# Designs tried in a protein design chat: VH-VL binders against Photosynthetic apparatus regulatory protein RegA (regA). Part 11

Target 1, 184 residues: Photosynthetic apparatus regulatory protein RegA (regA), of Cereibacter sphaeroides (q53228)
Amino acid sequence: MAEDLVFELGADRSLLLVDDDEPFLKRLAKAMEKRGFVLETAQSVAEGKAIAQARPPAYAVVDLRLEDGNGLDVVEVLRERRPDCRIVVLTGYGAIATAVAAVKIGATDYLSKPADANEVTHALLAKGESLPPPPENPMSADRVRWEHIQRIYEMCDRNVSETARRLNMHRRTLQRILAKRSPR
Key: E = the ipSAE of ESMFold2; O = the ipSAE of OpenDDE; V2 = 0.75 times the mean of E and O plus 0.25 times the DockQ between their complexes.

## First folded at step 12 (VH-VL; framework fv_teclistamab)

Design u1 (from r6 with heavy chain S58D; at its last look DockQ between E and O 0.42; V2 from the best seeds 0.71)
Fold by ESMFold2, look of step 12:
Structure u1 (fold): chain C 184 residues (1-184), chain A 121 residues (1-121), chain B 108 residues (1-108)
Amino acid sequence: as target 1 above (184 residues)
Amino acid sequence: QLQLQESGPGLVKPSETLSLTCTVSGGSISSSNYYWGWIRQPPGKGLEWIGSIYYEGDTYYNPSLKSRVTISVDTSKNQFSLKLSSVTAADTAVYYCARELWLGDYYMDVWGQGTLVTVSS
Amino acid sequence: SYVLTQPPSVSVAPGQTARITCGGNNIGSKSVHWYQQPPGQAPVVVVYDDSDRPSGIPERFSGSNSGNTATLTISRVEAGDEAVYYCQVWDRSSDHVVFGGGTKLTVL
């Protein structure tokens, strides 16, 4: 996993995190700080928009469901104020259509909760990478299983929980499989 | 602020089913960043994780207990529950429920006060 | 299954520093969390992700994790720190929570 994160942070390492879940927000902020980002945090749509307007960051992670509204409003301000901002949205169960709409409006990518800090980092730094690389050994049992999982994931609009249900596996198991590269 | 409260019978007969409920207040059990867990502590001994559940229904169990454990969630009541079948005296313990904050792994950031369950005739 | 090993007890005079260890194979590659359990009370997290403190936990609680050993350090120990301390990891290969056996801190 660490080797798949071989992306240079830009000169501007600013990252805005927007989530109304304070314990999660603090844990994620500390984890991203350890990865070299310079953090600002917001616990509401209103606070997130204010920071995005005043100090538009190079990177952002935005939860779509906030107590005071929809995180899409923050995504819109971020895209207006800084067209090259890398924006990852976080979604909960049942919000996949909103997450897809967020990408179409200007978010760089989306991730389903519960989130992994390495997945967040990879999504922020990956350029045009929504799918794993092509398999090198298509006939192995591990590769066949991996390819099936990737296909179902895309068919479920990258909804981890729905994909896990269709594959009859636990969500955390699926998240680990989706985070690694294909078998060689 | 979020609080957890265990409830259920404090006495259970051998071979019967231990049944506990954890009521979540000051927050929603339907929270995407969390799992909900049961941990027990026999008198004078250490902590033993029993299992965890995500509000959508995904469950994970300690292998030593898996054949006897069922954890379930009722989001409409903001509760999750533990059933442990075929109990013996070895199942006498303080039972805790806990919220488990996830970011690629989890730790228990909120605990219930615990409830003693005694298995005895 | 993954095993965490803690010393059964540590004794320290007030004002001194207590160090409580948690041993595990390659534990330095895992995130280690620490819980304080005073007598008759529920556990409370005092350090998470090796070295981070929740709000309300004093700076004299700190942690480190490298190689095969994680350590909880309590500086300027007070009588109120007397408790059992547990380390905990999540084992990603099995999706299991693993606790250490606990260390009783006695303040002399």
Scores: ipSAE 0.788, ipTM 0.912, lowest interface PAE 0.8, mean pLDDT 86
Fold by OpenDDE, look of step 12:
Structure u1 (fold): chain C 184 residues (1-184), chain A 121 residues (1-121), chain B 108 residues (1-108)
Amino acid sequence: as target 1 above (184 residues)
Amino acid sequence: QLQLQESGPGLVKPSETLSLTCTVSGGSISSSNYYWGWIRQPPGKGLEWIGSIYYEGDTYYNPSLKSRVTISVDTSKNQFSLKLSSVTAADTAVYYCARELWLGDYYMDVWGQGTLVTVSS
Amino acid sequence: SYVLTQPPSVSVAPGQTARITCGGNNIGSKSVHWYQQPPGQAPVVVVYDDSDRPSGIPERFSGSNSGNTATLTISRVEAGDEAVYYCQVWDRSSDHVVFGGGTKLTVL
């Protein structure tokens, strides 16, 4: 976390963090402040929605699973109040489906937990995904690898740790791979 | 409030396997923000990390102990366990379990009280 | 393996400022965490991520980290601050949690 990465923030540096885990929320908030963001925090869907309605931020990080409900509800409010808000959703259950749903409703990106502040920052500031160039071959090596990883992931009932063990790779590496869209 | 409690035999014979369990109360072990770790402290000495586990079963071990250490998690019981095989007198220590908050890096934010395990004939 | 080096002991008078150092190769690029361990008790985190304090930890406790040295500073030292203090990092390259050797703080 002490690695200083230079990120270019917009003129509006406001960031809303929504997570019901207070120690985690506090730690992440401090990390993001060090990176230049102006923080507001919420520990519930209700609080997140209230803040989003009153003061829609330029950036938001939302946990999808909260004690009082679904973080998607906060995402919806953010999209309504500020369509240009860059929203990253965090998910602890490796539910790619839920993450995909979040992106479909307006989230910029999703990250699987555990995630670090650099990953979050990168996701928030990433400039539009350039469409991968059309594959020269019917299936690229990367695509084959990706499909293989996905297959194993499904065979492991979407257990990241088990999948990582089977693929003989680090869990965090696998998380990064799974967080990426299918290479064409 | 989250609490951790170590349990297991306080005496183990040389060459046997040390087994400890950490019981988590006041919170779920199935939290995606945390790892669960074992740390030991020989009498009058410093702290040594043994290993950590994620609730999904991913484990990380101290390289010096990796060949002898097994950490497991039981989410149904809200517990995680340590096994250390082929123990010697050098393994006599207070053993702590701890919650590790992870954000690209982890620190131990909650500790058990520790349990003394003595290796003796 | 990554190694953290602490002085074995530091002594201060009540009301004075104690500084405990933690040396490591390019430790300034890592996050340093500090633990207080009173005699016969479990460790408690007093500083995390170089300079952040958990709730309940007095403002007298502060941390800094740059270059090859991290420092825990305890201002207005009290008798109750007497303990062994440990620095800790996570080494990414080896995926290893590393503790310093500990520093015994004595309040004179």
Scores: ipSAE 0.846, ipTM 0.945, lowest interface PAE 0.6, mean pLDDT 91
ESMFold2 (binder alone), look of step 12: mean pLDDT 93; pTM 0.952
ESMFold2, look of step 13: ipSAE 0.780; ipTM 0.914
ESMFold2 (binder alone), look of step 13: mean pLDDT 93; pTM 0.950
OpenDDE, look of step 13: ipSAE 0.830; ipTM 0.937

Design u2 (from r6 with light chain K30E; at its last fold request DockQ between E and O 0.32; V2 from the best seeds 0.71)
Fold by OpenDDE, fold request of step 24:
Structure u2 (fold): chain C 184 residues (1-184), chain A 121 residues (1-121), chain B 108 residues (1-108)
Amino acid sequence: as target 1 above (184 residues)
Amino acid sequence: QLQLQESGPGLVKPSETLSLTCTVSGGSISSSNYYWGWIRQPPGKGLEWIGSIYYEGSTYYNPSLKSRVTISVDTSKNQFSLKLSSVTAADTAVYYCARELWLGDYYMDVWGQGTLVTVSS
Amino acid sequence: SYVLTQPPSVSVAPGQTARITCGGNNIGSESVHWYQQPPGQAPVVVVYDDSDRPSGIPERFSGSNSGNTATLTISRVEAGDEAVYYCQVWDRSSDHVVFGGGTKLTVL
């Protein structure tokens, strides 16, 4: 894993990770600690809610699909207890609707699994995407993005991981884009 | 506890296709944190990664084997499979399936017991 | 392709410390994982992400990674530690899982 990225964390570096997959949770926690976050972990919705209620963190990463329920419940508590909490939700393939719902209720962003610690960190710390000024007759944003991605992909000798890293994109998202035809 | 078990013929003739299946039990192959991989080990030799698959069907292959390898997943059966075409004696090996925990890269945290596949006339 | 280099064998007396190295170009920038493979058995991860241990793996197993060399250290070696040990990385430049050649640890 690339750990050489420099991120600007706030004064409050507290991060709550909520995931019922212990090996994954442990691995992600260590990775985020190495990036300067102060970690607290939860392995259930119940535990996540309890922590969020008692000690609302500055940052949170929440898996939406948990054994005991929906991670959205944790997101709701976080938004209630600390509206400025930067929340990234993790979602499996096919659960985009739920992820979008999470963002609507206050999540900062969502990532589709599989994700890495850099992607998570980037999503947590992102200030928003600024679009370049559009040309007078611009291609669709989707097309421009698609073409740019394709170019970088080729420049990376069609290496998905390297391309994703350079574009600061989620690898899965990149794969999905690469699998699609050119947008109009 | 998650367990993986390889199954398939132990003998394959040269030029034929080696076909193996890995059955996952004690957990779902649709877990979004994991890839599912095949690794082989020729007798008395080291480990060689063959390829990996995500539950949605995305694959990575060893470049040296890519032209001959197909990995597939059947989430309904909680299985994933390996096909290796045009086999030769060099493909004789113990074949392992493994669960691979992903976080920017992956390591194999659960292995099958392995199955010996011999390529012989 | 990315290459990992391990010594073919290491021998240690019981109770001593074994060190198994894994060489690779700028391997210190990669995450190195280590597997133990006892004779006739499947590999088991003993160290991941350079220095982290899975549950159930004794503290005697530790890892480090810097520069061009990763090292698996096994302290207070026991007879049961006799196995072949493999290092492994994910090569992002080729989307390729790479294993070292393996090191046979013999307990004298």
Scores: ipSAE 0.879, ipTM 0.950, lowest interface PAE 0.5, mean pLDDT 92
Fold by ESMFold2, fold request of step 24:
Structure u2 (fold): chain C 184 residues (1-184), chain A 121 residues (1-121), chain B 108 residues (1-108)
Amino acid sequence: as target 1 above (184 residues)
Amino acid sequence: QLQLQESGPGLVKPSETLSLTCTVSGGSISSSNYYWGWIRQPPGKGLEWIGSIYYEGSTYYNPSLKSRVTISVDTSKNQFSLKLSSVTAADTAVYYCARELWLGDYYMDVWGQGTLVTVSS
Amino acid sequence: SYVLTQPPSVSVAPGQTARITCGGNNIGSESVHWYQQPPGQAPVVVVYDDSDRPSGIPERFSGSNSGNTATLTISRVEAGDEAVYYCQVWDRSSDHVVFGGGTKLTVL
């Protein structure tokens, strides 16, 4: 309930949402406000960066595909201005490489769309716990990664060495992944 | 300004397949925050959800209709479709398509105008 | 399967307040959405997530949800509010959309 979440949030409850889908942004903002967050919203990379510079939040949710650029630029500003900001990125179907890049530059975690407000809240508040993969009915992040690897493998005519080069991955790591079943 | 428009035959014979298409304009059907649904309303009666589809192909169906219904999506045409097999007079209704905004559940934030389909011999 | 129960009709004089109920077991744990359907027209959402209004819906439309009852409230009712009103939830236990049976609001 929102009352329990307010006490879990601690002293700083500021949350920045960055997404250019206005109906979704409005619905998510209202849902997070009911959970005790203090919201600011941005519909562009430029607006998101400006807010992150002026008022770096304790929490952020950032869509990586925006009309005016890549949400990674907002993630970088957030990490520069507030090293302890909890940053969750939202990714669409098939965007695993962008989500991995976001984590490498400082996002705390990522979630696949379509998003659940409870999953967003749990990802923002997680303290060292791993986020469970999404159900198979929407494709999980692990499943998206696995599907991408399989596609590159087929493109390379099942050449493990060439596939590993294209994925910037050690050959032994790729061989282990190729030996496993599709994730849930 | 996203708009939805239903199209298809207004008259279907009993035992045949009802087939409708919804065309999305002013926006993309390949939108990660949305499902796309079919809802019907028999004359003088309430709304009945038929089913919904995500642009990658995942579906939810009304269990009362599931054995007869197929919903599909064609992202290249910005369209989604309904097929309802083995129709009877009970399937006479106004059929609506809708955009369904998801955040752990969905509501229909945009509706088509609706199209009447009559099942008659 | 989950059932939502609405009264078939509600009558109210212009300027008064209409209250339309939607009953369901533990509906207070669901997000309830409300649609207005004027005669011969497609439905339009007037309240979502229990109490939030889409852009363009007047503030005199409001909603609440607790326990086993969700309520759509229309204050200062106007003749143009005459319509059928439906509640709707997503039943998470079965992953299905459920509509109420609809309530005809008559403005006297």
Scores: ipSAE 0.809, ipTM 0.923, lowest interface PAE 0.6, mean pLDDT 86
ESMFold2, look of step 12: ipSAE 0.801; ipTM 0.917
ESMFold2 (binder alone), look of step 12: mean pLDDT 93; pTM 0.951
OpenDDE, look of step 12: ipSAE 0.832; ipTM 0.930
ESMFold2, look of step 13: ipSAE 0.803; ipTM 0.916
ESMFold2 (binder alone), look of step 13: mean pLDDT 93; pTM 0.952
OpenDDE, look of step 13: ipSAE 0.844; ipTM 0.937
ESMFold2, fold request of step 14: ipSAE 0.776, 0.807, 0.789; ipTM 0.907, 0.919, 0.909
ESMFold2 (binder alone), fold request of step 14: mean pLDDT 93, 93, 93; pTM 0.951, 0.951, 0.950
OpenDDE, fold request of step 14: ipSAE 0.867, 0.867, 0.878; ipTM 0.949, 0.953, 0.950
ESMFold2, look of step 21: ipSAE 0.779; ipTM 0.909
ESMFold2 (binder alone), look of step 21: mean pLDDT 93; pTM 0.953
OpenDDE, look of step 21: ipSAE 0.852; ipTM 0.940
ESMFold2, look of step 22: ipSAE 0.809; ipTM 0.920
ESMFold2 (binder alone), look of step 22: mean pLDDT 93; pTM 0.953
OpenDDE, look of step 22: ipSAE 0.869; ipTM 0.951
ESMFold2, fold request of step 24: ipSAE 0.799, 0.778; ipTM 0.920, 0.908
ESMFold2 (binder alone), fold request of step 24: mean pLDDT 93, 93, 93; pTM 0.951, 0.951, 0.951
OpenDDE, fold request of step 24: ipSAE 0.875, 0.865; ipTM 0.950, 0.954

Design u3 (from r6 with light chain R92K; at its last look DockQ between E and O 0.39; V2 from the best seeds 0.69)
Fold by ESMFold2, look of step 12:
Structure u3 (fold): chain C 184 residues (1-184), chain A 121 residues (1-121), chain B 108 residues (1-108)
Amino acid sequence: as target 1 above (184 residues)
Amino acid sequence: QLQLQESGPGLVKPSETLSLTCTVSGGSISSSNYYWGWIRQPPGKGLEWIGSIYYEGSTYYNPSLKSRVTISVDTSKNQFSLKLSSVTAADTAVYYCARELWLGDYYMDVWGQGTLVTVSS
Amino acid sequence: SYVLTQPPSVSVAPGQTARITCGGNNIGSKSVHWYQQPPGQAPVVVVYDDSDRPSGIPERFSGSNSGNTATLTISRVEAGDEAVYYCQVWDKSSDHVVFGGGTKLTVL
C-alpha cells in the first residue's frame, strides 16, 4: 500500500474488537496493537456488551453477524455508555442493510469484508477524535445506490441476471459494481 | 473444529484432467474472512500455490498454470474443487486444499491432509 | 514475479537456537508467514504477520522482518521441531501467493 502512514491516536487508545471468528479476531487485534491501540476483544454479543458497560472504549470495531446475536446490540451500548466512542462496523457480503442500521444508531461508519487493518484504522480516525455530528443526510449518494443494489441482489437470491433486469442495467455493469468494495 | 479433506482419483493418465474436491466440515465455506486455495508439492520439492477462490465465485490463479486450471465452489455442498487439464508427469504431486485468512493479504491457517496424485505413463 | 529465497537446510543441536531466513526485495514492507511441515505431514502455520503466533504454538517460535530479510527463530530447539519450514507472502502487484523454497531443519 502507498499510504502506510503513522496514525495519530487520541489520548485514550482503548479499542474493543467484537467478532466471533477467533482467528480473524486475533489477527486483527495484533495488527491494531501494532498501530498503537490498547486492545480488548470479545467473541460474542454478550461479552462485547459486558466490556462496553464496564470499560467503555474510545474506539470499537464490531462485526454485526455474531453467533449469539446481532452486533447492533453492542453498538447501542457503546453509544449509550460513551457518546464519543468511534465505532466502525464490519459487515459480510450482502449485509448492507444491517450496516446502515448500525450507522443510524451511532456507528461512525462501516466497512465491507474483506478489509485490511489500514482501512479499519482509517475508518476509526477519519474525523479525528470529535464526536460525529447528528446527520442530516447520513449516507452519501454512492452509498445509498450501493445499498439499493445490494438489497435487490439479496431479494433476487443473489442472481446477477435477475438483479440486472430488476435494476434495468447491463449484467456486466452490475458485475463490476458487485465486485467493488463499499464506497467510503 | 473446521477441517478440510481432499478427495479424488490418486492416478490420472497423461493428457487427461486431474479433478479434486475439498470438503469443508465444522464450518462454512460461505465466510467473508476467507479464501479457499489449492497448493501442490511434487515429491521432494517445495510448495506451489495453484489458485484461490472466494465463495461468491471470484478466482485467482498462478500464472504458470492459469491456462490449464479451473477452481470452482459449490456452497450448497460446502465444497470447492480443482480441475487441472492436460496433465503430464510434472503434475505428480501431493495436492492440498487450504483455508486462507484475509486481512489485506492472506495466509493458510487450516490445511487438508493432502492427497497424492500420480500421473503415470 | 516476486521471489523468496531460503537456505536449503540448517542444523542445530537440541536446546540451541535455530534461525531460518527468508530473503526478498523489500520484504520488510510485506507481511511474512511461516509454515512448519514435519516429514510426511501437511504444513501448519507457526508464525503469521511477521511475528504473531496462532493458538497452540509455543512462544519459543518467533519471527522478525525488516529490510530484505525475514527470520523465523526457534529457541530451545527440540527433536520434534525437525521439519521443513516455508516462508510465504502475498505479492500485491500480481495478486499471487509466493512461497519460499523451504528450509530443512535438522536437529542433531
Scores: ipSAE 0.731, ipTM 0.892, lowest interface PAE 0.9, mean pLDDT 85
Fold by OpenDDE, look of step 12:
Structure u3 (fold): chain C 184 residues (1-184), chain A 121 residues (1-121), chain B 108 residues (1-108)
Amino acid sequence: as target 1 above (184 residues)
Amino acid sequence: QLQLQESGPGLVKPSETLSLTCTVSGGSISSSNYYWGWIRQPPGKGLEWIGSIYYEGSTYYNPSLKSRVTISVDTSKNQFSLKLSSVTAADTAVYYCARELWLGDYYMDVWGQGTLVTVSS
Amino acid sequence: SYVLTQPPSVSVAPGQTARITCGGNNIGSKSVHWYQQPPGQAPVVVVYDDSDRPSGIPERFSGSNSGNTATLTISRVEAGDEAVYYCQVWDKSSDHVVFGGGTKLTVL
């Protein structure tokens, strides 16, 4: 393991992982088990919903893009069945808006891919409404900054002026950044 | 089943640019769960990572090769490519493309068969 | 730059256990991955994240990692296990993938 961090989990350590990518799901599951979670996995929205209904977990990590549908549907079921469930949604590039929507409907937080297991764990265990820390993964400073800007932009409902204000930058500068692709 | 296949010229002259393409089949290069990497192996020697690319275009290069390496991705063709400029005999190697898994640490779970590129006048 | 050190060769009789080491500074704090490369073939991952196995890889293959040494263990070695084995890590400080020099496993 890259880092042997000790995390304090609650009495209920149950974690549901929802992702239709088997190799990724398997790797993530093992990583989270090593961190003390008790895992159930689902490879579809249908399966995720079924598990959430039958055995609502204390924690959940949900991919938003699944072959059979939207991971938001799983988030909704989790929120209904167990309001105290801590849900982290994982999202790829271009789906930040959907991730923000997930948070609005009850997800604890979202992480953009790629992420590491520590980041996922931190997001799951974070207290209160706080922005996730910058990724510890070897992303360039520019990439981290860009992701942060995108996050704030979505949180501001894509209001450039409000985003610029929160980021303490000029509106024109922000517009230029938003018009560019993700940096290396 | 996911398959990767390298293609390009097997012979390149010194000082020219080596160009290779990796074609991905049986899966989408646009997956957010993977990087796409290039690794090379000189004859009778070990493996050397060249660099990797994410589907959105973010690249990571071996520092020793960074100045000469360009990796690109074409999602429409389900391909990614390698360019290595100013080649010398030292760049003669079997070149592999691979799918790379991320989770704070990286490894290659699917490899192409490799293609030999010889640098010779 | 981060360096991984492997013995150049290991020999073992059929049915015996082979152990291939990978040395690195505080490698126990990293995730180590192992590849098998038969002659004239592409590498195949046999162990990832120190001790996990991909589907299709026999249970004879196992991995451990602690301190400054990672170890690939191959139990009940078969003739088909003869290959070059590489350890691999990702170095966070330099942000690049690092391979060991490879170990040639010979089945006697």
Scores: ipSAE 0.856, ipTM 0.941, lowest interface PAE 0.6, mean pLDDT 92
ESMFold2 (binder alone), look of step 12: mean pLDDT 93; pTM 0.950

Design u4 (from r6 with heavy chain S31D; at its last look DockQ between E and O 0.34; V2 from the best seeds 0.70)
Fold by ESMFold2, look of step 12:
Structure u4 (fold): chain C 184 residues (1-184), chain A 121 residues (1-121), chain B 108 residues (1-108)
Amino acid sequence: as target 1 above (184 residues)
Amino acid sequence: QLQLQESGPGLVKPSETLSLTCTVSGGSISDSNYYWGWIRQPPGKGLEWIGSIYYEGSTYYNPSLKSRVTISVDTSKNQFSLKLSSVTAADTAVYYCARELWLGDYYMDVWGQGTLVTVSS
Amino acid sequence: SYVLTQPPSVSVAPGQTARITCGGNNIGSKSVHWYQQPPGQAPVVVVYDDSDRPSGIPERFSGSNSGNTATLTISRVEAGDEAVYYCQVWDRSSDHVVFGGGTKLTVL
């Protein structure tokens, strides 16, 4: 019993959280600390990359959309600096296409928001267990269309011509759509 | 900084529908971390949660009010609204809108100033 | 539905400690949040997740939660702390926000 506790206490429990929403980040950090993780937090891509370079963690939770860029850039640094890092990407409701891109770059798994700290912990520690259920309410029609286009784009390895062909859409029309931000 | 402002008529006749709008400024209502809620407070009484909405359409309603309440969101205007049908004098209250920070449950981390709605002929 | 019980009022002299209780069946298994509502003002969260403080809330506000009782503690009470205090949980069985009835803190 004593030997088991010593082994557990010696395990690397470092966790980097990257999210630019300060109230959410603080609440999640405190919740994960209560679960035994040793926290560092970052509110930007730049800050997240700096921590990942200097002190690569055993675990990371990374939000995809940050004010100064794409959270996938942090995922890349984490995977380079610590190949065994367990990386969970937090993604907006219905953003499965960006979650696929995250896994291709080396994220361990993704979670759709809204999420809770138990779901985050499960995803960080999971070994072949099933994903949490998707949200029950339908997405808005505008969001559904935007997410569908993003999903096909990622499936085509971000090839605009192939994506346009699969969507039965003119290439220039698709380029205009891809240049826009997601609907609010 | 994010701010919430309630608006709507301050006087509603019995049996009619109470209708309020909450305008969100300094931030987006299309935010995956938050629900958006309505809470009311009858004069001299405590707080009563009415319901909450997520920007993509998920709702929770107080079971005691559920048959009379509809909460909706208009992301293009950065607003959400409350309709409470068949009102009586018991629905006279200060109505607050709030941002609700979710992590498996939520608490109201930002509140509007509140607006008094009186139900009277 | 789930019920939270608070005393209707407490009175405390300036500089003393106020303790405001929130009773509920097995409330220790829930996350408890506390709101301050000064006279004529909107509520403001002062403690969340039992014991955590939002930015800008002084350290003299603290919380605990175990068994059937959660407690908000206000040390070194000031006149400006005079307000009604509400506890709140999320009831997972009904997906319902529950508030306590409120406790009026009077600073004598």
Scores: ipSAE 0.776, ipTM 0.906, lowest interface PAE 0.8, mean pLDDT 85
Fold by OpenDDE, look of step 12:
Structure u4 (fold): chain C 184 residues (1-184), chain A 121 residues (1-121), chain B 108 residues (1-108)
Amino acid sequence: as target 1 above (184 residues)
Amino acid sequence: QLQLQESGPGLVKPSETLSLTCTVSGGSISDSNYYWGWIRQPPGKGLEWIGSIYYEGSTYYNPSLKSRVTISVDTSKNQFSLKLSSVTAADTAVYYCARELWLGDYYMDVWGQGTLVTVSS
Amino acid sequence: SYVLTQPPSVSVAPGQTARITCGGNNIGSKSVHWYQQPPGQAPVVVVYDDSDRPSGIPERFSGSNSGNTATLTISRVEAGDEAVYYCQVWDRSSDHVVFGGGTKLTVL
């Protein structure tokens, strides 16, 4: 078994996973069960919403890109039905803005794919408003930096001046970076 | 159903560059849950991982081959490719492309049929 | 580099249970995956994450992993199970996908 971290879960250990990729969903579900969560899975926005409405869980992991729609819709239902639900949204590259939007509407945190079960668990259980830790499998330093910059940029509502200030960099430098595609 | 198919020359001369392409059908190479990998198997021997690529272009390579290996992805064609430079007879093998399911750990859940590449003068 | 060690061959009679081992330093802390490769064919995953089975793989195939040894167990072995089996891990420290040397299963 992969190195499992010991996590302290609340009294309610219910976890909803929403992802339209069945092999991935099954694998993640099993991993989270090993970590003590009680799992329900959904493979669509429709199914995710239905479960969220009927049995709002204490925890949720939601993929934002689903075949039948946007995972944000599931996030909204969860927030309405159970405001204390801890929601982590998963997103691929290029959807950071959507992920930030999810956090603004009530998600606890977001993780970029690929993300492992430990990262997901950590994000679900993290206390306070903290950014997710850097991935254990580091992308290139340049890519990590770029992603960080993009995250801060979105958190600043795409205000270049504010972003530059927070990153302690020149505005022109930031503009050049933001104009470039993701480094390999 | 997802299918992978290797293509390229079956014969390469020593010191030249081996080039292969894997075509993905029945699914998108841009699926964020997967890496795309190359594995080879010399005749009568075991499996050796060459390297893998994510749809956004990030790669990781076998350290023993890193200096000679380049893997690339073309999302528009739903393909990814392998280049192995300065080949020798030791590089003669069946080459497989595979989809790698990622969750903090990797395994190959879908494989191509493999293509034999022979290095010979 | 991380190394996985498999016996080169295992022989069993039909209906019996085959056990194929995969040795590695503290392999119990890793996730082990198993592949079946019939002669002249591509490998197919039969067990992943130590003990999970893909859809379509018979329940006769099971896996375990603890300490320094992972084991693939094939119960009620059939002639069609004759193949080379490979264990595989991902080594985090080196970011390396590692295969065992393979075990040829012969059904007598």
Scores: ipSAE 0.860, ipTM 0.941, lowest interface PAE 0.5, mean pLDDT 92
ESMFold2 (binder alone), look of step 12: mean pLDDT 93; pTM 0.952

